# VHH binders against N-acetyl-D-glucosamine kinase (nagk), part 33

Target 1, 319 residues: N-acetyl-D-glucosamine kinase (nagk), of Dictyostelium discoideum (Social amoeba) (q54pm7)
Amino acid sequence: MSKEIFIGIDGGGTKTSTVAVDSNGQELARHTSPCSNYHSVGEDLAKAAINEGIKYVIRKVKETITDDDNKEVTVGSICLGMSGVDREKDKLLVKSWVTELLGESINYSIHNDAIVALSSGTQGKLFGVVIICGTGCISLGFNREGVSGRSGGWGPLLGDYGSGYQIGYDILRHVLKAKDQVGPKTSLTQVLLEKLQLTKEEDLISWAYDPKTQSWQKFAQLSPLAFEQAQLGDEISNLILVDAANALYDLINSVIKKLGLDKEEKFPLVYTGGNIERKGILSDLLSKKIMENYPNAEILNTTCDPSMGAALLALNSKK
Key: E = the ipSAE of ESMFold2; O = the ipSAE of OpenDDE; V2 = 0.75 times the mean of E and O plus 0.25 times the DockQ between their complexes.

## First folded at step 19 (VHH)

Design M2 (from J4 with Y106Q; framework vhh_ozoralizumab_d1; at its last look DockQ between E and O 0.67; V2 from the best seeds 0.00; counts 0 for: pae E 10.5 > 2, framework grips, unsure alone 64.9 < 65)
Fold by ESMFold2, look of step 19:
Structure M2 (fold): chain B 319 residues (1-319), chain A 123 residues (1-123)
Amino acid sequence: as target 1 above (319 residues)
Amino acid sequence: EVQLVESGGGLVQPGGSLRLSCAASGFTFSSYDMYWVRQAPGKGLEWVSEISGSGSSTEYPKSVKGRFTISRDNAKNTLYLQMNSLRPEDTAVYYCARDTSEPWGQLSTFDYRGQGTLVTVSS
């Protein structure tokens, strides 16, 4: 008798995580391989990273089988949540790589990495809403009929309100408005200059516009200052976080309305991403607004990492 | 009534060439990015090329890059695929598809309706 496994893959921006589970959802093996976003690393390296993980977990499960006569492992289904998989052509390309390895007869689910984030809070179900808030932000959801909806995710150039990037940008903006005497003084000025090892507000220009260091993370790294200074009573920091909470609410509200989830008896709402997944001022403000408007939302954090979320999706697609 | 009709397939020896055509009707052809996809016997769909609505940009997976060329004639509502240096692994039914993806969205999908055209590459 062969051992049936279900594989989940989380292909993030820096690494690829692969997990195999049994029919009860118990983790059997796990592997980390390099980045598999083919827009970033090219097809050959992306394919190699994905296949490395799959080969490893199959081999590891085989090695744990105590019956030498039945050292067979079958893959019942596989789910991949991949950064850089946004369009149907991306899904087909990635699928072609894994079918070369695993054959045509198993169930494949290929998604953008945002979709498996929802499953990490719902124990492998594509139902409800996720809000992802870290360096960038996006809300995504599914109704019971399998219809998806999204809001946000436009990136910093086009406006990424509620994100860590935008919070960091707002810190810079208010510090400079205070310097220009266009806005109120704020304790953010001193802590910002200390964090960046600068002595004067004028130095922010050289820091901000340095072409050698442009990234979303460069600005997003500032967002903890708003949390810290709001805790100490800074009114500008509190305003920044209130505005961020309202922006995140707007994204979630749009997805709820698009999908008719306000009409459900209950639906899950999963918080994830570094600025929202832990309890704090931003998540508290957001949760208050959500519960005032949608008492049928069940606010959840993730209970497992995205690769396990993908593995549970794979398991549930077989049932 | 959207229609996509593929033609130009056939039997060819390894190293040979074929040119596929796709006649489009029932929509504003120039407004859509277009694809060629293929399905080998017993296998799933595989993307093989993409061209923008204007024809100004093209994209290919590594498996066919340098051998296949997608083009379009917006005046004739026709999509083309020039396939050179054909290999046995290129054997498949080829379909043209319309890209109905929203910008920045998760609502992307292929829209293909034709019967496809069979390409067989065999010695």
Scores: ipSAE 0.005, ipTM 0.455, lowest interface PAE 10.5, mean pLDDT 85
Fold by OpenDDE, look of step 19:
Structure M2 (fold): chain B 319 residues (1-319), chain A 123 residues (1-123)
Amino acid sequence: as target 1 above (319 residues)
Amino acid sequence: EVQLVESGGGLVQPGGSLRLSCAASGFTFSSYDMYWVRQAPGKGLEWVSEISGSGSSTEYPKSVKGRFTISRDNAKNTLYLQMNSLRPEDTAVYYCARDTSEPWGQLSTFDYRGQGTLVTVSS
């Protein structure tokens, strides 16, 4: 008898996670392969990364089959959550990889990685809203009719409001405003300079604009300073986090309204990302605002990793 | 009403060339990214080419890169696909498709595509 499995893939910007589960949602095998974002690594490497994961988990499951001379594994469905898959062309491209490996008849779904994050909080149900707040920020959701909505995810330059990047960026701005005496003093000045091993605010120019170290992450890495100083009573830090919370709320609010989730008796709102996954000032601020405006929102945290979320989506697609 | 009408398909020998056209109407053509997609017998839809609304940017999958060239004439509301060095595996119905280009960060999809034009590459 062929063992049926369901496969979930989280294709992130740096690595790819693949999970196989059985019909009960029990994890059977897991594998990590390289980046599968073809915009970053190219089509061949991205394809290879996905193939590697799929082949690995299938192989591993086959190895566990003891009683049958015919160790056959059937993939019932596969769900891929992919970073940067926002356009139909991207989906078609990824589809071609999957069908090449698993056949044209394979049941598949391809989503943005934020969607599988939602699933990670809802246990494989595409209903509700997810807010992802890490280096960047994006909110996505589904209503009961299967309609999707999105807000944010435009990148640091264009609209990652409330993100780690934005918080880090705001730290710099406020520190420099204080220097110019156009804004209030903040305890961020000293801790920022110390963290970056700088001696004066003017040196922030070279740090910020250094082409050799240019990344969004370097700004996002500053975000913890705001959290720390806010806890110590720094008003500017608190302001930065309030602004961030408001921005995140706006994204979520947009998705809720687009999808008409405000009319639901209850809907899940999944928090994910390093800035809001854990209890903290930002998550508290956001939650307060959410509850004030949407008492029907159930704020949830992820209970599994995105690849498992994807696997559960795959599993549920066949039910 | 949005309309896309493909033409230019036919039978060609391996190594040959074809030029496909897509006539667009019912919308502001220059405001939309346009695509060529194809469907081979027994296979799913495959992305073939992309061009930005202004025509300034083009993208291709590896399968056709270097052989196919997408272009557009916004004044004529026409999309083109120059196909060179055709292979048997290029046999498919070719469709032009429009990107939804919806505001507010909606996931883009092909909201319209034409009836398609058949390209057969055979000896």
Scores: ipSAE 0.575, ipTM 0.852, lowest interface PAE 1.0, mean pLDDT 91
ESMFold2 (binder alone), look of step 19: mean pLDDT 78; pTM 0.788

Design M3 (from J4 with W104Y Y106W; framework vhh_ozoralizumab_d1; at its last look DockQ between E and O 0.58; V2 from the best seeds 0.00; counts 0 for: pae E 8.4 > 2)
Fold by ESMFold2, look of step 19:
Structure M3 (fold): chain B 319 residues (1-319), chain A 123 residues (1-123)
Amino acid sequence: as target 1 above (319 residues)
Amino acid sequence: EVQLVESGGGLVQPGGSLRLSCAASGFTFSSYDMYWVRQAPGKGLEWVSEISGSGSSTEYPKSVKGRFTISRDNAKNTLYLQMNSLRPEDTAVYYCARDTSEPYGWLSTFDYRGQGTLVTVSS
């Protein structure tokens, strides 16, 4: 008569998403609460946001039970993918908050939010490799023994090659090399100036160095130009994307080797992030390199949001 | 042959104090950040404090901040936890742990906790 549920939480940088599923993986309830990164908002607000989501989904499931005399909901397991949970002390702290609410007897799984991205492509398995390529890039993975590995994620100052930021920076570099006649002409010049509403390459100095508009996203927003112009045959755009694919391959290769995944009969490799989720030149170049070296890799995209990925991981950890 | 040996626990009245020690051997003690964690009866592990390898920085969760002080003596390979203003909820087995985290802090793990030392806070 009790209803057993499994809870997944995606605690991103701006909000917290909580989802409850049944034993078949079907969504029963969902809630959005404020940011739960305790380095950003402090322990009290982070704890409150997490507990708000948990309390809400339990209450909503209870409200849907038609047998009034048996309105019991039990939590079989819970998985949290949390921004700001990087070290073991972070995991223990967050676990202590949720344990106070749910008790010691259930199965808890607490990870950095980037790690549950893998489960969103594997339908709840924490096995294989994920490559995240958006404004920044990182590769993460797990083997069958639960050993984890990572590569990249050091940011643009220290080298974030393959990221949208780096692709955008490389566009600027090649346009200016063409202007200086130290590199070949490229169709990127015209489309870049049109995008930025500038008339001459010299105007890029004021745009690029404006201290009031410095962000990773400022440069990363240029990356679509390389995809578009490479599709139209621009050699420099193709070179930029080849270099990016090689950099992403190096991150993935490192994680595969660290985890011994080359020895598996097969393993999932999940692509996520705006630059590689969409089929296109970069993902095709990367996939070609991967299949040449790791025919046992199964390349996947995400199939659900991270909170659902975490819920499925929670469900699968019970089995 | 890494060893961590906790001591100094005992029975203490609420409001009292205890000082725990952790004798470390088998590794270069000063190269590792160290932790105190605890496990109350019937509960999971809870982080209590962290100190850097040099001893230059410390961290505490809200539950013990201001009452507990972690310290280390790298010449004696010893980690300490000074616990003041003890409460019944501080009753637990206390463990020291070596932090074997990756160099840039993305993934952190505990390594080699000993048998622990029991602290009981009651009247």
Scores: ipSAE 0.019, ipTM 0.559, lowest interface PAE 8.4, mean pLDDT 86
Fold by OpenDDE, look of step 19:
Structure M3 (fold): chain B 319 residues (1-319), chain A 123 residues (1-123)
Amino acid sequence: as target 1 above (319 residues)
Amino acid sequence: EVQLVESGGGLVQPGGSLRLSCAASGFTFSSYDMYWVRQAPGKGLEWVSEISGSGSSTEYPKSVKGRFTISRDNAKNTLYLQMNSLRPEDTAVYYCARDTSEPYGWLSTFDYRGQGTLVTVSS
C-alpha cells in the first residue's frame, strides 16, 4: 500500500525547510536545503534546493515502510511558502519545478512565506491575521471567503514601522536628539556607544553610513537595547516601544478592516517574529491595544515552524 | 472592458522564428506590467516573459532567456514577443496577460488574458 504524505516547504531567504507529514499531521521527515529564492540565488539553485528537500523527505519516508514489496510513497499535496514569491509569475515558475518532479497532476499551493506563518499559528487554516515582526514587519490575513489582505512589508526604507529595524533606527535618532539637546536625555546613549564600541555620539555617523557594513540588520540588532532600557525605566526607550506597538497595531488594524474581521465572532491573530513571539514589553503593549479595540481577536503564538504550517495547509487542502 | 487579443502564432520549424502581438484595450496600457504566458498540451500555464509598464525592464525564465524578447509599444497599446531559435518544447498556446493585483491582496495575478495564439514548432 502506498503511503500518502503531505509536504510543506518554507523557502526562506537563507535556507529552505521541507517537512513531510502523514494524514494525521504527524511529522515523518524533515530536511534543510539551501536558499530557494531564485531572485537571490538564481533559478537553477533555487530549483535544486526545492528538489533536494522533496526528494529527501520522500526517501526518508520510504525507508520507514516495512513492506518490502511495495515501498511506494504518494504525495497527496504540497504547499510551498516562499520568500520573494509575490507575483503570479513567481508562482508559475515554482510550480514548474514542482510539477517537473512530482508530475502535472500534483495538488499544490504556493504562497508567500508570511502566509504559511499564519498557518503555523492557526494549524493550517487560512483565516485570521498574522503580524510578523523581526528585522522588518508585515501583517497579512484571510477572511472566511478566502480574500487576502496585507499591510506593511515595504522594507525598512519605505516603512517597516514597528520593526526591529525601526526600533534600532529610533534608538539612534533619540540618542542624537539628546546630543543636540532637542530631545531628552536617555540611558540609551551610554549603552549604545558601549555596544558599538564608540566613544562619542558623532561616531554614529560613520557607523550608520558605513558602506562596508551597510545592512538593515545592523540597525535591528540594536533593538534589544530599547527593551532592556525600557525595563530599567528609561522613558525614551518606553516611547520607542510604544511607538512600535502603535505602528504594529495600525498594520493589524488595516488588515482587520480590509477583511471585515471585526465583524467576526472570533478570529485568530498570530504573533510571530523575534520581537513579539515571546512575552515582552512590545508584545504586551500591542496586545493591550488589540484587546481594547478588538475583543474578538484571539492572540496566538506559533506552535510550529512555517514548513510545518505549510504542510498542514497541504494536508487540509485535501480534506 | 479589458481586452487582450493575441496574434502571430503558426507553424514553424525548429530553429525558426515568430513574432507574436497582443492588442490591448479597455485600460491604461502603460500603467501595467505585461506578461506572456504559455500552455503546452497536457501541461499547466508557464510564465514566458515580463515587461514593465514603461518597457524599461524585462525578465525571462531560463527556459526562454536569450531566445525570446518581449517588447511593447505603449502608443499602440501593443505587446510583442519575438521568438527566435524555436524548439519543439516551445509548442503551446501563447497568451498575453496583464498584471493585476487583488485590491488588498499580497500577490499579483493574471486576471486578464486573451484567447491565445497557437505556436507549433515541428519539423
Scores: ipSAE 0.648, ipTM 0.885, lowest interface PAE 0.8, mean pLDDT 91
ESMFold2 (binder alone), look of step 19: mean pLDDT 79; pTM 0.791

Design M4 (from J4 with W104S Y106W; framework vhh_ozoralizumab_d1; at its last look DockQ between E and O 0.65; V2 from the best seeds 0.00; counts 0 for: pae E 9.8 > 2)
Fold by OpenDDE, look of step 19:
Structure M4 (fold): chain B 319 residues (1-319), chain A 123 residues (1-123)
Amino acid sequence: as target 1 above (319 residues)
Amino acid sequence: EVQLVESGGGLVQPGGSLRLSCAASGFTFSSYDMYWVRQAPGKGLEWVSEISGSGSSTEYPKSVKGRFTISRDNAKNTLYLQMNSLRPEDTAVYYCARDTSEPSGWLSTFDYRGQGTLVTVSS
């Protein structure tokens, strides 16, 4: 008897996670392969990463089959959440990889990685809203009619408001405002300089504009300082987080409105990302605002990783 | 009404060349990224080429890179695909497609596609 499996893939910017589940959604095998973003690593390497994951989980499942005479595995469906898959051409390209490996008749879905993040909170249902808040931030969702909406995700330069980057950036700005005496003093000044091993605020220029260490992550890594100092009662830190929460709310609100989810009796709102996935000041601030404006929102955290979210989407597509 | 009409397909020998054209009407041609896609018998749709609205940027999948060249004449509302060094595996119906964002702004899609033109590469 052929064992039917469903495959989920999370193709992130740095690595690819592949998981196979059975008809009950039970995880059978998992594998991590290299980056599958072809914009970053090229078509060949991206394809190879996807293939590696798929082949691995199939192989592993086959190994578990006790019937020596018929170790057949059938892929019932595969769902890929891919970073950088924002255009139809990208989907077609990824599709070509999958069909080459699994055949033209394979049931497949290809989504942006944020979509599978939603699924990871909704247990494989594409309904509701997800807010992703890490280095960057993006909100997206689906209504019951299958219409999708998005807000944010424009990148740090163009507007990842409420993101780790923004928080880090704001820390720098406020510290320098304090230096200029155009803003209030903040406890962030000392802790920032200590963290960066700097002695004076002027050195932040060299740090911020250093071409050798230029990255958005560099700024995002400062975000914990705001959280910490806010807890200690720093007003500027609290302000930064309030601003962040408001920005995130705006993104979510936009998606809710676009999709008409405000008219629903209930809809899920999934929190994910390092800044809000756990209980904290930012999460609390955001939740408060959400509850005040959308009492029909059910705030959820992810219960599985995105690859599993994708797998569940794959599974549900056949039901 | 948006219309895309492909032409230029035909039978060609391996190693040969063809030039496809796509006549666009019913929209501001220069405002849209345009694509060539193809569908081989028994296969799904495959992306073949991309060109920006201004024509300043082009992109190709590995399968056709170096052999195919997409271009456009915005004054003539025409998209072109120069296909060189054709291979049997290039046999397909070729479509020009217009790229636009989903109404919600979520993802871009091919919202319009022509009837296609058949390209057969055979000895």
Scores: ipSAE 0.720, ipTM 0.917, lowest interface PAE 0.7, mean pLDDT 92
Fold by ESMFold2, look of step 19:
Structure M4 (fold): chain B 319 residues (1-319), chain A 123 residues (1-123)
Amino acid sequence: as target 1 above (319 residues)
Amino acid sequence: EVQLVESGGGLVQPGGSLRLSCAASGFTFSSYDMYWVRQAPGKGLEWVSEISGSGSSTEYPKSVKGRFTISRDNAKNTLYLQMNSLRPEDTAVYYCARDTSEPSGWLSTFDYRGQGTLVTVSS
């Protein structure tokens, strides 16, 4: 008899992680290959990076087989969560690369990398809601019928309320309002200037508009200041975090209602992303509001990395 | 209601050319990005061309870039694919599709409605 494996791939912006698991979900092999976002590196390099990982994990599993009943390796299913795979054309292109290697009879699942975030908290089940919140944020969900829904994720220009980017932007706004005497004083002023190694508020203009440093992360790096100063009693910092928690709640609430999850006996709600996955003032505020309105929500953090989350999705798609 | 009808396929020798057409109805054609996709015998679907709703932007995968040209006539609600320098590997049923993906790109769908048109490249 052959040994059946299930493969998960997480194609991030800088590298590709590939994991093979057995039928019990136990990791058998893992590999890291170069970036596979074909918009960044082109088709040839992206295809090579994906196939490198697949070939490696199959070979490593074959090398460990000592039972003559399991001398061959069969891929039961494969799940890819890929950065830069947003449109159906992207999914079809990537699928064509993998089917060339593995054949047409394999069970394939190709998604944007956000889909595997839910799986990383649910041990491979596409049911419930995930809130992804770090530099940017979005909420995604699935009901028992496989219907999906989303809210947020419109980016900094159009509004990314609840994200680290928006928190950082709000810090700057309140510091400048205090300087202009159109808003209250805040302890954020001093800690912001110290963090940026600036001497006065007017210097924030040159920092903010420096054309050499424009990124989402530029503003998101400021968000820890709001957490720190809220703990010390700053009212403006507390207001910023309350507003962020309410924004995240609104995104989650929209997905719950759209999918009918409010009528379930229980459903998972996965927190991920640096601003909410650890216990802190923002996640505490959000969790309090969630539990007050949805006692049937089970709040979870991720329990494995995204490539393992994809591998578990691949495993569960055969069941 | 929505209809996409492909035509123009046939038998052609390697190195030859064909022009495919897709007649669209039941929707505002110019509001949708359009695609050609193909399915070779025993294989899955493969994307081969994309054109924006206005016709101002086109895109191709490496496998056909430089050989295939997508175009549209929004006045006639018709999508075209000019295929040159055809190879045996281009043998497939060709379908046109409209892009029904969400603007943000987080949820992506195509809409395939026709029977397709068979292109056979052989001597």
Scores: ipSAE 0.006, ipTM 0.450, lowest interface PAE 9.8, mean pLDDT 85
ESMFold2 (binder alone), look of step 19: mean pLDDT 79; pTM 0.799

Design M5 (from J4, 16 letters changed; framework vhh_8fcz_2; at its last look DockQ between E and O 0.01; V2 from the best seeds 0.00; counts 0 for: pae E 11.2 > 2, placed apart)
Fold by OpenDDE, look of step 19:
Order: C-alpha cells, then sequence, then structure tokens
Structure M5 (fold): chain B 319 residues (1-319), chain A 123 residues (1-123)
C-alpha cells in the first residue's frame, strides 16, 4: 500500500525547510536545504533547493515503510510558503518546479510565508489574522470565504511601523531630540551610547549613516534597549513601545476590517516575530488594545514552524 | 560594530580536510544562530550549515551532510566548520554569517560582514 504524505515547505531568505506529514498531521521527516529565493540565488539554485527538500523527505518516508514489496510513497498535496514569491509569474515558476518533480496532477499551493505563519498558529486553517513583528512587520489574514487581506510589509523605509527597525530608529530620534532639548531626557541616551561604544550623541550621525554598515538590522538590534528601559520606568521608552503597539494595531485593524472579521463570533489572531512572540511589554500593549476593540479576537502564538504550517495546509486541502 | 572574520581556508586535494574558523565580535554571540555559507565560482550564495545560539542544534545542506561539522564556542565567540572528504564542488569562498532573520521568510535577513576564506579543492 502506498503511504500518502503531505509536504510543507518554508522557503525563506537563507534556507529552505521541508517537512512531510502523514494523514494525521504527524511529522514523518524534515530537511533543511539552501535558499530557494530565486531572486537571491537564481532559478537553478532555488529549484535545486526545493527539489532537495522534497526528495529527501520522500526518501526518508520510504525508508520507514516496512513492506519490502511496495515501498511507494504518494504525495497527496504540497504547500509552499515562499519568500519573494508574490507575483503570479513567480508562482508559475515555482509551480513548474513542483510539477516537474511530482507530476502535473500534483495538488499544490503557493503562499507568502506570512500566510504560512498564520497556519502555524491556526493549525492549518486559513482563517484569521497574523501579525509578524520582527525587524519588519506585516499583517495578513483570511476570512471564511477565502478572501485574503494584507497591511504593512512595505519595508523599513516605506512603512514597517511598530517593527524592531522602527523602535530602534525611534530610539535614535528621541535620544537626539533630548540632545537638542526638543524632547525630554531619556535613560536611552546613556545605554545607547554605551551599547554602540560612542562617547557623545553627535557620533550617532556617523554610526547611522555609515555606508559600510548600512542595514536595517543595525537599527532593529537597538530595540531591546527600549524594552529594558521601559521596564525601568523610562517614559520615552514607554512612549516608543506604545507607538509601536498602536502601529501594529492599525495594521491588524486594517486587515480585520478588510476581511470583515469583526463580525465573526471568534477569529484567531496569531502573534509571531521576535518582538511579540513572547510575553513582553509590546505584546501586552498590543493585546490590551486588541481586546478592547475586538473582544472576539483569540490571540494565539505559533505552535509549529512555518514548514509544518505549510504541511498542515497541504493536509487540510484534501479534507 | 559587528565583525566576522573567517580563516582556515586553503588549497586541498579531493578527500582532504580543512577546518574553518570564524571570530565574532560586536554582538551577543550566543543570542544568534550562526551560518556558514559559500559562494562557488560563478554561482550564487549557497547555505552550508547552521548552528543554533546554544549550539544544541545543527543543520546541514544535503550536499555536505555527513562530511561537514559545525561547532561553536560561545565563550570564545567562535564558530567552526570542520570539513572532511572535500570535493571539487566544495570549492568556494566561505563566509561566516549571523542569522538575523525572523522566524518567517518574509523578514529573513543575512548578515555576513567578513571577507570570507577561500577554499579550493583541486587535484
Amino acid sequence: as target 1 above (319 residues)
Amino acid sequence: QVQLVESGGGLVQPGGSLRLSCAASGFTFSSYDMYWVRQPPGKGLEWVSEISGSGSSTTYADSVEGRFTIIRDNDKKMVYLQMTSLKTEDTAVYYCARDTSEPWGYLSTFDYEGQGTQVTVSS
């Protein structure tokens, strides 16, 4: 008898995670392969990474089959959460890879990684809202009719409000405002300078605008300072986090409204990302605001990794 | 300032071994997953191996699985890549990278600041 499996793929910017599950959603095999973002690594390498993962998990599952006469594995469905696959042409390209390997009749779905993140919190249901808050931020969701909505995800420059980047950026702004006596003093000044090994606020210019070290991450990495100082009672730090929470709320609110989820008896709201995944000031602030406005929201954390989320989507597509 | 300095590369014959080292500074080393990536001649960047912040979890590309071992020393702020049974296709510039990615691909970032170390496998 052929063993039916369902495959989930998380194609991230740095690596690809592939997982196979059985009809009960139990993990059978997992594999990590190179980056599958063809914008970054090219079409050939991206394809190879996807193929590697799929082949690996199939092989591993076959190895577990005790029936020596019929070690056949059938892929019932495959779901790919792919970074950088937002355009139709990109989806078609990825489709071609999958169908080439698994046949034209393969049941497949391709989603943005954020959608897969939602699934990771909802156990494979495409219903509800996800907010991702790390270096950047984005909110996405689905209603029961299968309509999707999105807010944010424009990048640090264009609008990752509430993100780690924004928090870090705001830290710098407020420290310099304090220096100019345009804003209030903050304990962030001392800790920021210490962290960056600077002696004066003016040195922040060189640090911030250094072309050799230009990255969004360098700003986002400052975000913990706001959390720490807020806990110590720094008003500016608290303000920064309140602003961040409000911004995240706005994204979520936008998605909820677009999708009409406010009319639902209940809907899941999945928190993910380094800034809100764990209990913290920002998470608490956001949750409070969410509950005040949407008591029907069920705030959830992810219970599995994105590849598993994708696998569960694959599984549920046949149910 | 984040600094990653790779070393240990060189010329080796097929079947040979090399140990790469990466010295990290300028960040809380144990808080970050670390990667080895490589860029073969004329090809894009390829992920090779990952080790978790604590060092408790390691993953490898299929192409290097069983041949390469990634290790880290958080006290010394070092990450290593032990390479064995080297093949010609392993020829590349190897970089140590700090994983600054979010759990989800949308926010994935790769931070490698080093110059890399050249590994050449040739008969």
Scores: ipSAE 0.007, ipTM 0.264, lowest interface PAE 9.8, mean pLDDT 88
Fold by ESMFold2, look of step 19:
Formats: C-alpha cells, sequence, structure tokens
Structure M5 (fold): chain B 319 residues (1-319), chain A 123 residues (1-123)
C-alpha cells in the first residue's frame, strides 16, 4: 500500500519552488532550492536544484506517515514549469534528469514557466487564455483539443506593447514630446524627474543610455508613475494606459480567435503579472473591453503560486 | 503543406553504419533549424541532434556525440544523419523535425510530420 503524490515545480529566474499535493489537491510539502535555469547556472547545478526539491518533498511526505505503518510514497505525475526551457531539446534534457530519479513510468509534463501561469488561475486546467503583464507581456492559451496559441513576447527592440517596459518607454517619450512642444504638457514630467533624481529633461539622455544600467526593469520601473498620475487626472497618463489596455486586448483577441474560444459556452481568462493582476485602471479598461466583445470569457486572477499551479496540472493529468 | 519524409533505415549489426535522409517540402527550408529525434521501443521521444538553418552550427545528445553527424543540403532541401559505431541502444524509429519555436517566444515546439524510419541494431 502506498500514498500517491503529485509534484509541481516552478523553476524561476532566481529560485526553484517544489510542491507536493495529495489526490485532493491539498499541499503536503514544499521546498525552495537554487535557480534551475540551466542557461544561467549550467546543467549540473540546475539538475541538482530540481532533484533537491523532489527528494525533499518525498522525504517530507514520508515523515508525515505513521512510523508504525512504514507506508511507501509514490509519485503519480510531475509537472515542471522551467525558465530557460524554450525548445523541445530543453524539455528532453530536463526530462532525462528527472527520469534518472523517478523512473520512466511516471507521467511527466515539462514546460516553459509561462505555460503553467494559466493553470494557476484554472485550478490545474490547460484550457483558456492567460495574459501575463509585468516587465514584459504575452498571451497564451489552449483549446479543448490541446491546441496552443500565443501572441506577443517579442521583446523590447521589436515592441512589447502593453508591457511595463513599454509603458515606461511611453512615459519617457511623452515627457520629451512635451519638452519639444510636439505634444501636450503632462504631470509625468515632474514626477519622472523626481523619481530619477534629475533636474531637467535633458538629463534623461545620460540616464537612459547609461551602459552600466541597461535592463528591461530599468524602464519598467517607471510604469507606476502612469498609474499614479492617471489616478490624479493626468490626460497623457490616461492615454498611455488606454493604449496599453488596447494592446493587451489585441494579444488576447488574437489567441481567442486562433483557438476558436469565441465558440465556447465559456472559457477562463486569467490575469497575472504585477501591472494587471491588481485591480486598477489598466485591468478595469481591459476587462471592460473583454466583456463587451467576449461575454463568454470568465476573468480570473491566479489563486495560487506557479508551483501549486504546476502540481494541480500534474494531478489533473492523472484524473 | 509541410512535409518531412524520412528514409534510409534498416537492420544493421552492432558497430555498423547507416545514413538516414529526410526530404523536406512546403516551407522555406533554409529558414528553419532542423532536428533528428528518435523513439526507442516502449519509450518516449529522445532528441538526437540539431543543425542550424545555415548549417554552420550542430549539436548532439551525449549518447551519440562522436558517432553521429547531422548534415543539411539547403539547395536540395535535405537533412541527413550519418550514423557510425551503432549500438543496440540506438534501435528506434527516427524522425526528422522542423523547429517551430517562436523567436523570443515562451513556447518551444517542433513538427515531426513523417512516418519516421526504423533503425534496428541487432546481431
Amino acid sequence: as target 1 above (319 residues)
Amino acid sequence: QVQLVESGGGLVQPGGSLRLSCAASGFTFSSYDMYWVRQPPGKGLEWVSEISGSGSSTTYADSVEGRFTIIRDNDKKMVYLQMTSLKTEDTAVYYCARDTSEPWGYLSTFDYEGQGTQVTVSS
């Protein structure tokens, strides 16, 4: 006689979270181990971090079983959402690491970390649409036949419309347009200079082009200014957020159409990422446009972290 | 209408050699990285090798490195897998595949549309 568990792993950019659940989806154990993006830390360290989490949660569950019983623990299925796992060869490599530990008869699913974001809002179902809006943005989805689709995620050079990066870029652009008298004045000018501890708009050149500080986050950190100033009545800030909402809608709309989800009686639409998951002007604008065009969309926030989302997907693949 | 047609498989003794071919059509061949993958009896797919669209970069699974060579001919739209020093563990159905991963994307995908070609290494 054995206790069957289901494991979910979220291998983010800085750490790895591992969760074991029972057949009812209740958390039994959890562990945090080092980063497992093998493009960042190499194969040996990534493999070790993943296997550390798996070994830990199995041992922890065994410890909750009565010593008198000596009941064995078995893994029914495992789902891994891993940063840096983008190509099929990446998936096969990671699978080989886990099969060394757990054997080949276990049900495995291995995805890029973005794919399990959907399951964090759907209780482990790979059906519907997710919109991720943080530093970058992307929309992903699956239909009932298991066909996937995506839109966005092309990066800052080619355009990441609707993202925090793009909102930050648009703040800078409008402040400079106001300086050049090509566009209207905006309250963003003063709050931008204050945030960056600069005296005048011309100083933005040295800040923006400083080679020692280049990152997506550098520009995305400005995005709260648009939310704050729009709340205070700034027309340019409102325009920036309306444009972002329209861009996010376009990404979602593309995925819905690609997958035929407009024909469903209903489908989940999960919001995640720091700029959209909290109630605010951006999420309100987007939700209004979604409901006007897709009343069959069920707008959801995530209800658990990505490692739990992966564990629930693993559980549901066995049911 | 993407098509990938594998051929060249067969029965060979351990230590033998074999060359697999893949004829591609229905897409701009030189724009895509190409793969060989295999399915051993009773097991899932296993990545074997890849070659970049230009043919200038190749990579191999550890289990085949030094024994297998992937080659492409963009003029003829062909991918080859030259196999040497074959082992019984190399017995599998071999598929060629087109990388369909989106640039900068969050999803990794590939197409293996052909029937594959059987390689059996047996004494």
Scores: ipSAE 0.000, ipTM 0.201, lowest interface PAE 11.2, mean pLDDT 84
ESMFold2 (binder alone), look of step 19: mean pLDDT 79; pTM 0.788

